# Miniprotein binders against Glycerol-3-phosphate dehydrogenase [NAD(P)+] (gpsA): the designs that were tried, part 25

Target 1, 321 residues: Glycerol-3-phosphate dehydrogenase [NAD(P)+] (gpsA), of Methanothermobacter thermautotrophicus (o26468)
Amino acid sequence: MMVTVIGAGSFGTAIAQVLSWNAEMVRLMARRSEVVENINRTRENSAYHPGVKLRDNIEATLMDGSVLEESEYVFMAVPSGNLRSIVRSMNSSLEDKKIVSCIKGIEHPGLKTMSSVIREETGSRTVFSISGPNFADELIRGMTSGITVGASTRYAREIAGLLKSPRIILDHSENVEGVEFCGILKNVYAVAMGILDGQITGENHRHSLLTLCFREMNLILNEMGYGELHDRFCGFGDFLLTSTTDKSRNRTLGLMLGKKMRLSEDSTITIESLRSIRAIRELTEGLELPVLEMVYQTMQEPENVNLYIREFQERISRPEF
Short names: E, the ipSAE of ESMFold2; O, the ipSAE of OpenDDE; V2, 0.75 times the mean of E and O plus 0.25 times the DockQ between their complexes.

## First folded at step 9 (miniprotein)

Design Z5 (from Z1 with R18W Y22R; at its last look DockQ between E and O 0.02; V2 from the best seeds 0.00; counts 0 for: pae E 23.6 > 1.5, off the site)
Fold by ESMFold2, look of step 9:
Structure Z5 (fold): chain B 321 residues (1-321), chain A 105 residues (1-105)
Amino acid sequence: as target 1 above (321 residues)
Amino acid sequence: SEKEKIVEEFRKRMREAWKLLREAAETGNREQAEELIEEAWEIAREARDYAKELGDPKLERKAWRMEYRIAYTHFEIAEEFGDEEQALKSWRIFEEAYEQIEKLE
């Protein structure tokens, strides 16, 4: 039972370690030869997980479709902006594989989920998703983590078998794209909570706003037909983790915006967050989403964050809200 | 020792079953695929018997994982060629194998 993980970043390495307990061998594909050599020679991906020893049945390699021959499952853990290009480079090697996306982004323009991008490029009928409250440094160290598997029941059982460990709790939905949308939406609302945390004091107020963010996220899920996912690991669990911890990159971005700190326009997190926010706004036209509007306006004109927070607060204070 | 010899036979069967399964998935020829699947099943049963004799839960789980892989591959082949009866049989066997893996936790 051979499994390949494409993407040897923080999460890709963590998921490879999890898979290594159930697979005979895990191949971990990296872009950089330095990462490949580090893993294979020292059993460590020191750039991303210093001090963590990787199991001996993990073998790193460069991006090379020929090593996929023996793999039944391929886990995709590359940045969302690179996905289409990477899949194209491996096209015929991926077409007959069962592919699990671990990516929490959306393609814009085009408004495509990552599973849709993979299906378009490969023609594969077996493309699935996973998502949940899974900080990579905790996952790789075997801390308790909940994961939602987005797949039809038959394939969900096999994926669950690959992820099974004493500390991994699994739930399941057949809504592959719904699981992906949970991951996209929680990142948008984590930015929102960061912005608000940057200017708001008082735990009552903070937790009231957290509730409004989650409510808005669920309104979107309901409108898209994915409302069943709101209380799954990919829904509530991931939203809560990402919106309330300092380790969250999206909440940190929001916090910097709320405190009016300068951001590099070349920042990967800023670029990806803007793409997601624009995509979700387009997908939800016609809905009244005050939190999303505040985030969008702030990302467009960060100097005016105080104004947008005030307008948001006025909107939610209306008696008819 | 006798136990080390049995472990070697188990591993030999697992490697051979995997090779047969790969060939079955790649042939594109229905008759050849069915022959390879049948051979893979015979070898996988032998591997599971060795794992059971050893009483090693880790090897038993590996053997059951091989069996669900064979069942899944057979299901895909049956679907590709429109054999609904075989697809249903393969699906049920896959479910049983998965349940056995779960019990051996």
Scores: ipSAE 0.000, ipTM 0.099, lowest interface PAE 23.6, mean pLDDT 84
Fold by OpenDDE base, look of step 9:
Structure Z5 (fold): chain B 321 residues (1-321), chain A 105 residues (1-105)
Amino acid sequence: as target 1 above (321 residues)
Amino acid sequence: SEKEKIVEEFRKRMREAWKLLREAAETGNREQAEELIEEAWEIAREARDYAKELGDPKLERKAWRMEYRIAYTHFEIAEEFGDEEQALKSWRIFEEAYEQIEKLE
C-alpha cells in the first residue's frame, strides 16, 4: 500500500517514519523544493530531526495532487491555519482518499475541527484522526508511544495496520471529532497548570490541581458527547503529557502568565490559546468550570492573575460530593 | 423554574441520545445498530423541539450537533456494512445538519 503524508514538519516526518514500517512506500509532501531535495539526498529532515535517518521507502515530493493517485491513505500533518488552503488546492485528488488528520488544532472563527475542514473541502466520506501523547522527536526515534485512532471500526483496523509496531500502543474511538477535540482541550488545561505552577507548594498540591483540571476536562468531554475519550491516549495521556512537561508551549505560556510576564499580544501561541479558550467557554456555557474561568480571566487580564487564582482557590475550597 | 426544567430535560435527552449512539457504534450488529440509531433520532428531534420552544439558538445548535453526529455515526455504520444507499442518505443528512449549525453560529 502507498501512503502519503502531507506536511514535512516535525510530526509529519515522524509519522512518515512510523508508517514506513508497514507501507510499501511513503510519500512525504513538502511545500519547499529545498526541503524535498534535502530529504531525498541526505535521507534526513535536518530542520526538524537532525541525525535521524529516514527509511529508504520514504520519498519526499512537492505538494501536488497528481502525486496522490497511487496513495490509498493520506495523513494530514500541516499547520492548522494552512489546512483549508492546502486541501482546497488538492480537493479533486483527495475526494476518493482515506484521510487521517494528525493536526492538533481548530479553525477559527467557525471553530471547526480539522476533520470537518477536510470534509468540507474534499467531499471525502472517509476522514479520520489520530492523536495522543506523541512528541515527534520521540516518535521518530521509535520510542514507545500511545496513539488513539479516531475512525470507524473498519477503517480503524486499516489505520492500525499502518501504524502498528512493537513500540506503538493503539486504542480506538469511533468519534473522529472527539479525538481531535481532546487535542485542543488539553492545551487549555496545560495553560491552567502553567499558571498554577507558580503557586504550587508541593507535589500533593500539584497533583490535586491536575485532578481538578482533568475533572473539568471530563465534564467538558461529557457535555460534548466525547466522555468515552477521557481515558484514551488522546484524552488523559495527552493531557498529562502536555500539563506536566516543560516542552509544552501551552504550559510555558501559562507559567509566563502566572509569573506576570507580559506576553506579546502578537504571539501566535497566545492568540491560538485565547481563541481556543473562548471557543471552549462558549461551548460549555452553563457549566461550572472554575479552572477554565481562571484561565480565561488570566488570559484577558494577566496583571490580575493573583486575584483570579485566589478566586479559583475559594471556589474549589467547597467540597463537591 | 419551568425554563430550568426544560433545559434539564433537554440535557437528559442529549445524554440519552449519546448513549444510544455509542451503543450503536459498539454493538457490531447491524439490526440492533439501526434500532438504536432510530431511537437516538427520535430523542434528538425531541431535544430540538424543546430548544425551539425555549427560543434558545444555542440549545438549538446543540441539538443540530447531535443530529450531525447521529447522521455521521449512521453513515459510518452503513459504510462498515457496505450499505451504500444508506451511507449516501446519512451523508446528506450530515451535510444538512452541518449547514444548520453554521446558520446558528
Scores: ipSAE 0.014, ipTM 0.269, lowest interface PAE 8.4, mean pLDDT 88
ESMFold2 (binder alone), look of step 9: mean pLDDT 84; pTM 0.814

Design Z6 (from Z1 with E80W; at its last look DockQ between E and O 0.02; V2 from the best seeds 0.00; counts 0 for: pae E 18.8 > 1.5, off the site)
Fold by OpenDDE base, look of step 9:
Parts: C-alpha cells; sequence; structure tokens
Structure Z6 (fold): chain B 321 residues (1-321), chain A 105 residues (1-105)
C-alpha cells in the first residue's frame, strides 16, 4: 500500500518514517522545493531531524493533489492554521481518501477540530485521527511510543497495521474528535503546570497539582462526552509528557509566566495557548475549574500571578467531600 | 410550559445565528459577520428583557448565558479580523456576563 503524509515538518517526517516500515512507499509532501530536493538527495530532513536517515521507501514530493491518486491513506501533519487552505487546494483529490489527522490544534474562530475541517473541505466520510505522547525526535528514532488511534474499529485496524512496529504501542477510541480534543486540552494544563512549577518547592506539591490538573481534564472530557479517553495515550499520556518536560512549549510558556517574565504578545505559542484557554473556558461554562481559571487570569495579567496562585490555593484547600 | 418553549426558541435562534456567524467569519465575509453579530446581540437582549419581565432568576441566568456566548463569539470574530478594540470590548462583556452567572448560581 502507498501512503501519503502531507507536511514535511518535524512530526510529518517522523510519522512518515514510522509508516515506512509497513507501507510499500511513503510520499512525504512538502511546500518548499528545497526541502523536497534535500530529502530526496540526502535522505535527511536536516531542517527538522539532522543526522537521521530516512528509509529508502520515503519519497519527498511537492504538495500536489495529482500525486495522491495512488495513496489509499493520507496522513495530515501540517500546521493547524494552514490545514483548511491546504485541504481546500486538494479537495477533489482527497474526497475518496482515508485521511488521518496528526495535528494537535483547533481552528478558530469556529473551534473546529482538524478532522471536522477536513470533512468540511473534502466531503470525505473517512476522516480519522492519531494522538499521543509523541515527541517527533524520539518517534523518528524508533523510540517506543504510545499512539491512540481515533477511528471506527474497522479503520482502526487498518491504521494500526500501518503504524505497527515493536516500538509503537497502540490504543483505540471510536471518538475521532475526542482524540483530537485531548491534544488541545493537555496544552492548557501544561501551561498551568509551568506556572505552578515556578513556585513549587517539592515533588509532593508538584504531583498533587498534576493530579488536580488531570482531574479537571477529566471533568472537561466528561462534559464533552469524551470521558473514555482519560486513560488513553492521547489523554493521560500526552498530558503527563507535556506537563512534565521542558521540551513542551506550553509548559515553558507557563514557567515564564510563573517567573513573571514578560511574554512576547506576538509569539505564536502565546497566541495559540491563549486562544485554546479561552475556547476551553467557553466550552466548560458552568464547571468549577480552579486550575483553568488560574491559568486564564495569569495569561491576562502576568504581573499578578502570585495573587492568582494564592486564590487558586485557597480555592483548592476547601475540602470537596 | 409556555415559558420553556419561549426560552428554547431563543436558544434555537442563538445557535443558528452563531453557526452562520462562524461560517461568515471562516469565509472572510466581515460585513456579513458584523450583521450576524448584531442579530445575535438582539436575540440576547430580547432574552434578557423577557427574563426580566418574568422575574424568573433561572431564566435570567439563561439569558446571561446567551450573552456570555455571544460576547465570546464576538470576541473570537474580532480577533479573527484583527479588530483589537472590539475584541477587548467583547471580552469585557464576556467577563461581566460570567460574573452575573456566578452571582445567580
Amino acid sequence: as target 1 above (321 residues)
Amino acid sequence: SEKEKIVEEFRKRMREARKLLYEAAETGNREQAEELIEEAWEIAREARDYAKELGDPKLERKAWRMEYRIAYTHFEIAEWFGDEEQALKSWRIFEEAYEQIEKLE
């Protein structure tokens, strides 16, 4: 089977490498000709994964819908903000494809998951998702990684077959949108943990706060009808990874806020995080979410972070029996 | 009850208005989005007026939730179009509506 990965970024290249173990050929689509040429010539995507040789059955191509004809499965790994435009440009070629979103993001202002955007633009009824605690640099090097497959049982088996290796552990949910939503939600609480890590004095405190974050995530997941995902790789796994590692941009953002560092208002990560936090607050109307509130307040007025942490601590000190 | 039917009608109208608003924003039709925002605000105002007339705190809370939702939507749309001034205004309205909801709970 031939498979296409659209997006030759860090994750797109990594997932292409994973798929290359099971696919006959993997086409990796890039926007820039220089990237295509570099990959094909050097067998490396040096911009994202310097020194990692790509398998011989990975072929880089320019983004062109005409090249999709031979592929049954298409994995989407482009930036969230570019998804609609890219899919629109190839909609006729994607309509009959089985499409797997690898993108952790939401489209604003409509708060649409990536799978929903793909369905709207292509009309495809076979749009799925994958997510998990998957740093691209580890994934491409064949380090063991857990991946949640968001698809119906029938298609989940096919996707699992494409991802299958001794280094990939799979779990499954039929809730495509829920799998994607976990990827957004975990970022919010990663910011929270970053903020709190700026003041945490002990591991007991850190892990108590992690528990509170995870609890709030579960409340939100339940409210959204995604409660089953709490213990999946896309849920707890990705939350834990993102909240406890310095490689997380969201946690780093939180850490900067917690230390009262001025954030660049123009930073992509700041904007995306703020949008996500606002979106989640809107979706969780009526839920008591002290962690989320603390993050939201801190992002708006970073100078008062100590006040918001104090208020948060006072709120959580009330025994909920 | 007749009151519940009226409230559900407001909710239906608001859902439809918000849907159309997001569609307009996604297509880049700012003028249509602005018109739809105004229409949605009218729905929210009508709901509040109705709730006040009835003197029902539960209905008043529902009306504030409608205002909360449209204010947030307006904020998102303003940000989408790069209207920082309107985004800030809508955000303040959103926060105020949220505070009112908390007081009524």
Scores: ipSAE 0.011, ipTM 0.225, lowest interface PAE 9.5, mean pLDDT 87
Fold by ESMFold2, look of step 11:
Parts: structure tokens; sequence; C-alpha cells
Structure Z6 (fold): chain B 321 residues (1-321), chain A 105 residues (1-105)
């Protein structure tokens, strides 16, 4: 089978390498000709994965919808803010394709999941998702990685066949949007853990608060009808990864907020995080979510972070459990 | 090619800085950790100079990410050994590196 990965960034290149073990050929689409030449000439994507040799059956190309004719599956790995324009630029070349979103984001305005954006632009009903605790630098180097496949059963089996290897552990849910929503939630709670880590030290604090964050995530997942996902790779596993590692941009944002550091006013991660938090608050109106509220208040008024953490601590100390 | 040689020098420095940072985090000896951190800083700054010479904002962003990691690691080492003054300096450097990464995005 021939597959295409659209997006030759960090994750797109990593997933292309994973797919290369099962596909006859993997076409990796990049925006820049120097990336295409780097990959095809030297078997590296030096901009994103210096020193990693890509398998010979990966062929890079520029963004060109005409080359999609030979691919049945297309993996989408572009930044969330670019997805709609890229899908639109491919026009009808994507309409008959099975499309797997690898993107952990939400479109603004409209607060649409990546699978929803793709369905709107293509009309396709064969749009799926994958997510899990898989930093690209570890994934591309063949380290053990867990991936949740969000697809109906027939297509989940096909996608699993494209991804399987001794180093890839797979689980499955028919809830495509639920898998995507886990990725949104874990980012929000990674910010929360960063804020708390910035003010409180110690491993007991870290693991106790991780537990409270995860319990709150599960309340939200249950409210949305995605409760089955809490113990999947896209749920628990990805939450732990992004909330406990220095490589997480969302945890880093939280850490800066908790330490009362000055933030850039036009930070894209700050804007996206706040919009996601607002959307989640609207979707969960009526639930008591003290961690989410602390994050929201802090991002609205960072100078008052000490107050909001204190109010959070007082709230969780009440004997209502 | 002169450009290819500069990219090679950039990548060599990035790999060496990463190795030094790993050693600094693992040594358990404060004086050795500080020496390794200083060496990592020198190498990371050389890498950023190469990235600026190439005029490549993607490489410059990678260099700032390395400086970001060095600053954060130095902060953790300083906190572990109770060096309040160094911990504050490291946090300020961490803040600057984060702002530079955001600017180049």
Amino acid sequence: as target 1 above (321 residues)
Amino acid sequence: SEKEKIVEEFRKRMREARKLLYEAAETGNREQAEELIEEAWEIAREARDYAKELGDPKLERKAWRMEYRIAYTHFEIAEWFGDEEQALKSWRIFEEAYEQIEKLE
C-alpha cells in the first residue's frame, strides 16, 4: 500500500518513518524545496531530526495534490492553524482518501476538531485520528511508543496494519473526536501542572496533583461521552508525558505563569490555550472543575497566580470527595 | 560547500551541547555540573552564531531551544544544591530564551 504524509515537520517526519516499515512507499510532503532535497539526497530531515537516517522508501515532495492519486491513506501532520488552508489547496484530490489526523489542536474561530475541519472541506466520511504519548524525537528513533487509533473498526484494523511494529503498541476507539479531545485536554492540564510546579516543590505534590488533574480530566471525558478513553494511550499516557517532562511547551507555559514570569503578549500558545480552556468551560457548564478554574483565572490575570493557587488549595481541602 | 560546512559545524555543536547537558544532570557533583554547564553554554552560543551566519530562522530557533534547556537544567541543579542566587539567574535566562523561541515561531 502507498501512503502520503502531509507535513514534514517534527511529528510528520517521525510518523513517516514508522509507516515506512509497513507501506511499500511513503510520500512525505513538505512546504520547502530545501527540506525535500535534504530528505531525498541525504536521507535526513536535518531541520527537525538532525542525525536521524530515514528509510529508503520515504520520498519527499512539495505540496502537490496530483501526487495523491496513488495513495489510499493520507496522514495529516501540519500545524492546526494551517490545516484548513492546506486541505483547501489540495481541493478535490483529498475527497476520496482515507485521512488520518495526527494533529493535537483545535481550529479557531468555531472551536472545531481537526477531523471536523477535514470533513467540512472534503465531504469525506473516512476521516480518522491518532494520538498518544509519542514525542517525535523518540518515535523516529524507534523507541517504544503507544498510539490510540480513532476509527471505526474496519478502518482501525487497516490503520493498525500501517503502524504496527515490535516497538509500536496500539489501542483503539471508534470515537474519532474523543481521541482528538484527549489531546486537547492533556495540553490544558499540562499548563495546570506547570503552574502548580512553579509554586510548589516535591514529588508528593507532583504526583498528588497529577492524580487530581487526571480525575478532573476523567470527569470532563465522562461528561462528553468519551469516558472509555481515560485509560487509553491518548488519555492517561499522553497526559503523564506532557505534564511531567521539560519538553512540553504547555507545561513550560504553566511554569512561567506559576513563577510570575513576563509572557509575550502575542504568544500563540497562550492564545490557543486560553481559547481551549474557554471552550471546555462552556462544554462542561455545571461541573465543578477547580483545576480548570485555577488555570483559567491565572491565564486571565497572571499577576494574581498566588491567590488562585491558594483558592484552589482551599477548595480541594474541603471534605467533599 | 561553505554553507554545507557551516551546517555541519552547527549540528556537531548541538550534539556536543546535548551530551554535556546530560552529563551535567547525571554527575551529582556540583563543581563538575557547573563546569559542564559552562562548557555547554559556550558550545550552544557557537551553534547560535553559525545559525545566524546561515540566516536560517529554523536553525536559530533550535539553538535557542538548546539554550533554553541549558538554563532550565542549570536552574534545577542550583535548586537542588540550594544556590538561590544562581537559581534566580538561570530563571531569568530561561525566560529570555523562551521569549526568543516565541519570536521566531
Scores: ipSAE 0.000, ipTM 0.145, lowest interface PAE 18.8, mean pLDDT 85
ESMFold2, look of step 9: ipSAE 0.000; ipTM 0.099
ESMFold2 (binder alone), look of step 9: mean pLDDT 85; pTM 0.816
ESMFold2 (binder alone), look of step 11: mean pLDDT 85; pTM 0.820
OpenDDE base, look of step 11: ipSAE 0.000; ipTM 0.208

Design Z7 (from Z1 with Y22L A25M; at its last look DockQ between E and O 0.00; V2 from the best seeds 0.00; counts 0 for: pae O 18.5 > 1.5, off the site)
Fold by OpenDDE base, look of step 9:
Structure Z7 (fold): chain B 321 residues (1-321), chain A 105 residues (1-105)
Amino acid sequence: as target 1 above (321 residues)
Amino acid sequence: SEKEKIVEEFRKRMREARKLLLEAMETGNREQAEELIEEAWEIAREARDYAKELGDPKLERKAWRMEYRIAYTHFEIAEEFGDEEQALKSWRIFEEAYEQIEKLE
């Protein structure tokens, strides 16, 4: 089977490497010709994964819909903000494809998941997702990773076949959008844990707060109809990874906020985080979510972070039964 | 004996307080729940007085546990109806009862 990965970023390159073990050929599409040339010549994507040799059956190409003809499956791994434009440019070539979103993001202002954007632009009825606690640098190096496949049982088996490795552990949900949503939601609570880490007095405190974060995440998942995903790799797994590791940009953002560091307004991570937080707040109107509120307030007025943490602590000091 | 009578009065009040507390939790009416809680609290305090008269710290601890439960129930009801002032007041009573229980252990 021929497979295409659209987006030669960190994750796109990593997933291409994983897929190359099972696919006959993987086409990795990049926007920049210099990236294509570098990958094909050096067999490395040195901008993202220096020193990692890509398998011989990975061919880099420019983003062009005409190259998709031979591919049955297309994995989308572009930045969320570029998804609609890229898909629109290739819509006629993607209509009959089985498309798997690998993107952790939401489109603003409509609050649409990436799979929804793909469906709208392509008209494809076979749009799926994958997500999980998957750092691209570990994934490309063959470190054991859990991946949730968001697809119907039929297509989940096919996707599982493409991802098959002793180092890939799979779980499954038919809730495509829910799998993607978990990837957005976990970032919010990673920011929360970052904020709180600055004031955590011990491991008991830290893990108690992690529990509160996970509880709120589950409340939101339930509200959205995605409750079954709480214990999936895309849910708990990705939440835990993102909330506890220094490699998490979202947790690092939170830590900066907790230390009263001024955020650059031009920071992509700041903008994306704030957008996600606002989106989740809008979707969860009427729910009591003290952690989410603390994060939202802190993002707006980081100078008052100590006040918001205090208010949060006072709120959670009340017993919840 | 006079001691046996006092123990029986203690037990009677503890049963009554439990009954009223259960009714308060089930009524769904705030005003009625508050009345039942107040009555339960008075009865529980009387039970505690009997326990003190007996000089039995185990019975006194049981009475404080009843007050603890009543205070917490009042807190829950206040929170449910958005009465932050009453919730805070009941929480303080709850904490006091908890401290007394720990001292008697």
Scores: ipSAE 0.000, ipTM 0.141, lowest interface PAE 18.5, mean pLDDT 89
Fold by ESMFold2, look of step 9:
Structure Z7 (fold): chain B 321 residues (1-321), chain A 105 residues (1-105)
Amino acid sequence: as target 1 above (321 residues)
Amino acid sequence: SEKEKIVEEFRKRMREARKLLLEAMETGNREQAEELIEEAWEIAREARDYAKELGDPKLERKAWRMEYRIAYTHFEIAEEFGDEEQALKSWRIFEEAYEQIEKLE
C-alpha cells in the first residue's frame, strides 16, 4: 500500500518514518523544495530532525495533488492554521481518500476539530484521527510511544496495521472527534497546572492537583460523550506528558501567569489558550469545574491570580471536593 | 565562496552557543550560569543574523531552536531564584522563537 503524509514538519516527518515500516512507499509532502531535496538526497530532514536517518522508502515531494492519486491513505500533519486552505487546494484529489488527521490543533474562532474541517471541505465520511503522548523527536527515534486511533473499527484495524512497530502501543476509539478533543482539554489543563505550580510547590501538591485536573477532564469528556477516552493514550497519557514536561508551552504559560509575570497581549499561545478555555467553558455550562473556572478567571484578569487560586483552594476544601 | 564563509560563521556560532548552554546547565553556580547564558544568547542571535543574511529558512529555524533552548533554560534558572524581571525577558524570547519556528514550517 502507498501512503501519503501531507506536512513535513517535526511530527509529519516522524509519522512518515513510523509508517515506512509497514507501507510499501511513503510520500512525504513538504512546502519547501530544500526540505524535499534534503530528504531525498541525504535521507534526513535536518531542519526538524538532525542526525536521524529516514528509511529509503520515504520519498519527499512538493505539495501536489497529483501524487495523491496513488495513495489510499493520507495523513494530515500540517499546522492547524493551514489545514483548510490545503484541503481546499487539493479537494478533488482528496474526495476518495481515507484521511487521518495527526493535528493537535483546533480551528478558531469556532471550535472545529481538524477532522471536522476536512469533512466539511470534502464531504467524506472516511476522516479519522490519531493522538497521544508523541513528542516527535522521541517517535522518530523509535522510542516507545502510545497512540490512540480514532476511527470506526474496520478502518481502525487498517490504520493500526500502518502504525504497527515494535515500540508503538495502540488503543482505539470510534470517537474520531473525541480523540482530537482530548488534545484540546490536555492543553487547557496544562495551563491550569502551570498556574498552580507557580504559587504552590511540592510533589504532593503537584500529584494531588494533577488528579483534580484529570477528574475535571473526565467530567468534561463524559459531558461531550467521549468518556471512554479518559484512560487512553490521547487522554490520560497525553495529559500527563503535557502537564509535566519542560517542553510544554501551555504549562509554561501557566507558570508565568501563576508567578504574576506580564505577558504580551498579542502572544499567539495566550490568545489560542483563552479561546480554547472560553469554548470549553461554554460547552460545559452547568458542570461545576473549579479548576477550569480558576484558569478562566485568571486568563481574564491575570492580576487577580492570587484571589482566584485562593477561591479555588477554598472550594476544593469543602466535603464534596 | 562568500556564501560558504557565512555558513561557516553561522555554524561556528551555533556550536559555541550549544557549548555555552551545556556548561550553564552543568554549573551549580547561579552567577556563572547567568554569564554563560548571556553569552550563549548573544552568540545565538548573531547566528540568526547570519541565517537571515543567507536567506536560508533551514538555518533560520535552527537558530530559533537554539534561542528557544537558551530562553527556556534561562527562564527556569531565573524562576528557581525568583528573578521575575529576567524570567519575563526569557519568556518573551521563548514565545518569539516558538512562533517563528511554526511560521517557518
Scores: ipSAE 0.000, ipTM 0.215, lowest interface PAE 16.6, mean pLDDT 84
ESMFold2 (binder alone), look of step 9: mean pLDDT 84; pTM 0.795

Design Z8 (from Z1 with L88I F94M E95R; at its last look DockQ between E and O 0.89; V2 from the best seeds 0.00; counts 0 for: pae E 10.3 > 1.5, off the site)
Fold by OpenDDE base, look of step 9:
Structure Z8 (fold): chain B 321 residues (1-321), chain A 105 residues (1-105)
Amino acid sequence: as target 1 above (321 residues)
Amino acid sequence: SEKEKIVEEFRKRMREARKLLYEAAETGNREQAEELIEEAWEIAREARDYAKELGDPKLERKAWRMEYRIAYTHFEIAEEFGDEEQAIKSWRIMREAYEQIEKLE
């Protein structure tokens, strides 16, 4: 089977390498000709993964819908902000494809998941998702990774057949949107943990706060009808990874806030994080979410972070919680 | 009974194959590990033949699980020594064995 990956970024290249174990050929689509030429000539995507040789059955191509004809499965790995435009440009070629979103993001202002955007633009009825605790640099190097497949049972088996290797552990949910939502939600709590890290007195405290974050995440998942995902790789796995590692941009953002560092207003991560936090706050109106409130307040008034942490600590210390 | 003898021979081979795989994983010598794996394959094939002769799907499934384990061990050894070709080959065998296990579940 031939498979296409759209987006030759860090994760797109990594997932192409994973798929190359099982696919006959993997086409990796890039927007820039220089990237295509470099991948095909050097067998590396040096811009993202220097020194990692790509498998021989990975071919880089320009982003063009006309070359999708031979691919049954298409994995989407483009930036969330570019998804709609890219998919729209190739909609006729994608209509009959089985499409798997690999993108952790939401479209603003409509708060649409990436799978929903793909469905709207392509009309495809076979749009799925994957997510998990997957750093691209580890994934491309064949380090053991867990991936949740968001698809119906029928298609989950096919997708699993494409992804599976001795270094890939899979779990499954039929809730496509839920799998994607976990990828967004975990970032909020990663910011929270970053903020709180500035005042953590020990490992007991840190892991207690992680538990509170996870509990609150589960409340939100349950409210959204995604409660079954709490113990999946896309849920707990990705939450834990993002909340506990310095490689997390979201945790780093939180840490900067906790230290009262000035954030660049033009920082993409700051803008995306704030948008996601606002969106989740709106979706969870009526729920008592002390962690989310602390994060939201801190994002609005970083100078008062110590006040908001104190208020949070006081609140969680009450018998009612 | 003749059937009981065959089952015992099957079990004997399965035990022997497990021992060989453990030794292969722990030897740290590629050549020796490959020899042990080859021997394990021969034993596992014999075990599968006994399972087929008995017409017992449960034993056949166990035999395929052993083949999966042999292939996995060979994969790990191949990865340890940087033999990508063998790693890919072993993965293909693992997939095939797994498919057979699922058919017999």
Scores: ipSAE 0.042, ipTM 0.530, lowest interface PAE 1.8, mean pLDDT 90
Fold by ESMFold2, look of step 9:
Structure Z8 (fold): chain B 321 residues (1-321), chain A 105 residues (1-105)
Amino acid sequence: as target 1 above (321 residues)
Amino acid sequence: SEKEKIVEEFRKRMREARKLLYEAAETGNREQAEELIEEAWEIAREARDYAKELGDPKLERKAWRMEYRIAYTHFEIAEEFGDEEQAIKSWRIMREAYEQIEKLE
């Protein structure tokens, strides 16, 4: 089978390498000709994965819908903010394709998952998702990685066949949007854990707060009808990875907020995090989510983080459950 | 019983294959590991032939699970020594074995 990956960033390159083990050929679309040349000539994406040799059956190309003719599956790995415009530029070329979103983002104020954006722009009924505890540098180097496949059962088997190896552990849900939502939600709570880690010390305290964060995630998942995903790779696994490691961009953002460090307002991670927090807050009206409220308030007014953490601590210390 | 003797020959081969497999995983020497894996394959496939001759699908499934384990160990050895070609071959063999296991109840 021929497979295309759209987006040659960190994750897109990593997933192309994973797919290359089972697909006959993998096309990897990049926006820059220098990236295309780097991959095709040297078998490396030096900007994102220095020192990692890409398999010979990966062919890089520029963004071009005509290349999609031979591919049945298309994996989307572009930044969430670019997705709609990229899909529009390739609209008619994507209509007949089975599309797998690898993107952990949401459109706001429209509150649209990435699979919804793709369906809206293309009319395709075969739009799926994957998510899990998958730092790209570990994935591309063949370290053991768990991935949840979000697809109807028929297509989940095909997607699993493209992803399987002894180092890729798979689980499955028919809830395409649920799998995507887990990926969005864990990023929000990784920011929350970073904020708290920046102000509060002690391993008992830290792990108690991790528990509260995960409980809130589960409340949200249950409210949205995604409760069965809590213990999947895209749920618990990805939450733990993202909330507990220094490699996590979202936890690092939170840590800087908690330590009252200056942030660049135009950074991609800051913009994407705030967008996700706003979307989730709107989707969860009617739930009491003290962790989410603390992170939202802090992102709005970072200079007042002390106050918001204090209010959070008082709220969770109430004598009634 | 004549059937019991054939089952014992099956079990003997399964034990021997398992021991060769573990030794292959422990040697740290690529050439020795490859030799042990090849021998384990021969013995495991003989065990499967006995299970098939007996007409016992439960024993045949056990034999396929052993072949899966041998391929998995070979995959790990291939990764240890950076042999991507062998790793892919081993993965294909694992998929084939798993398909056979799924067909048997």
Scores: ipSAE 0.006, ipTM 0.444, lowest interface PAE 10.3, mean pLDDT 87
ESMFold2 (binder alone), look of step 9: mean pLDDT 86; pTM 0.841

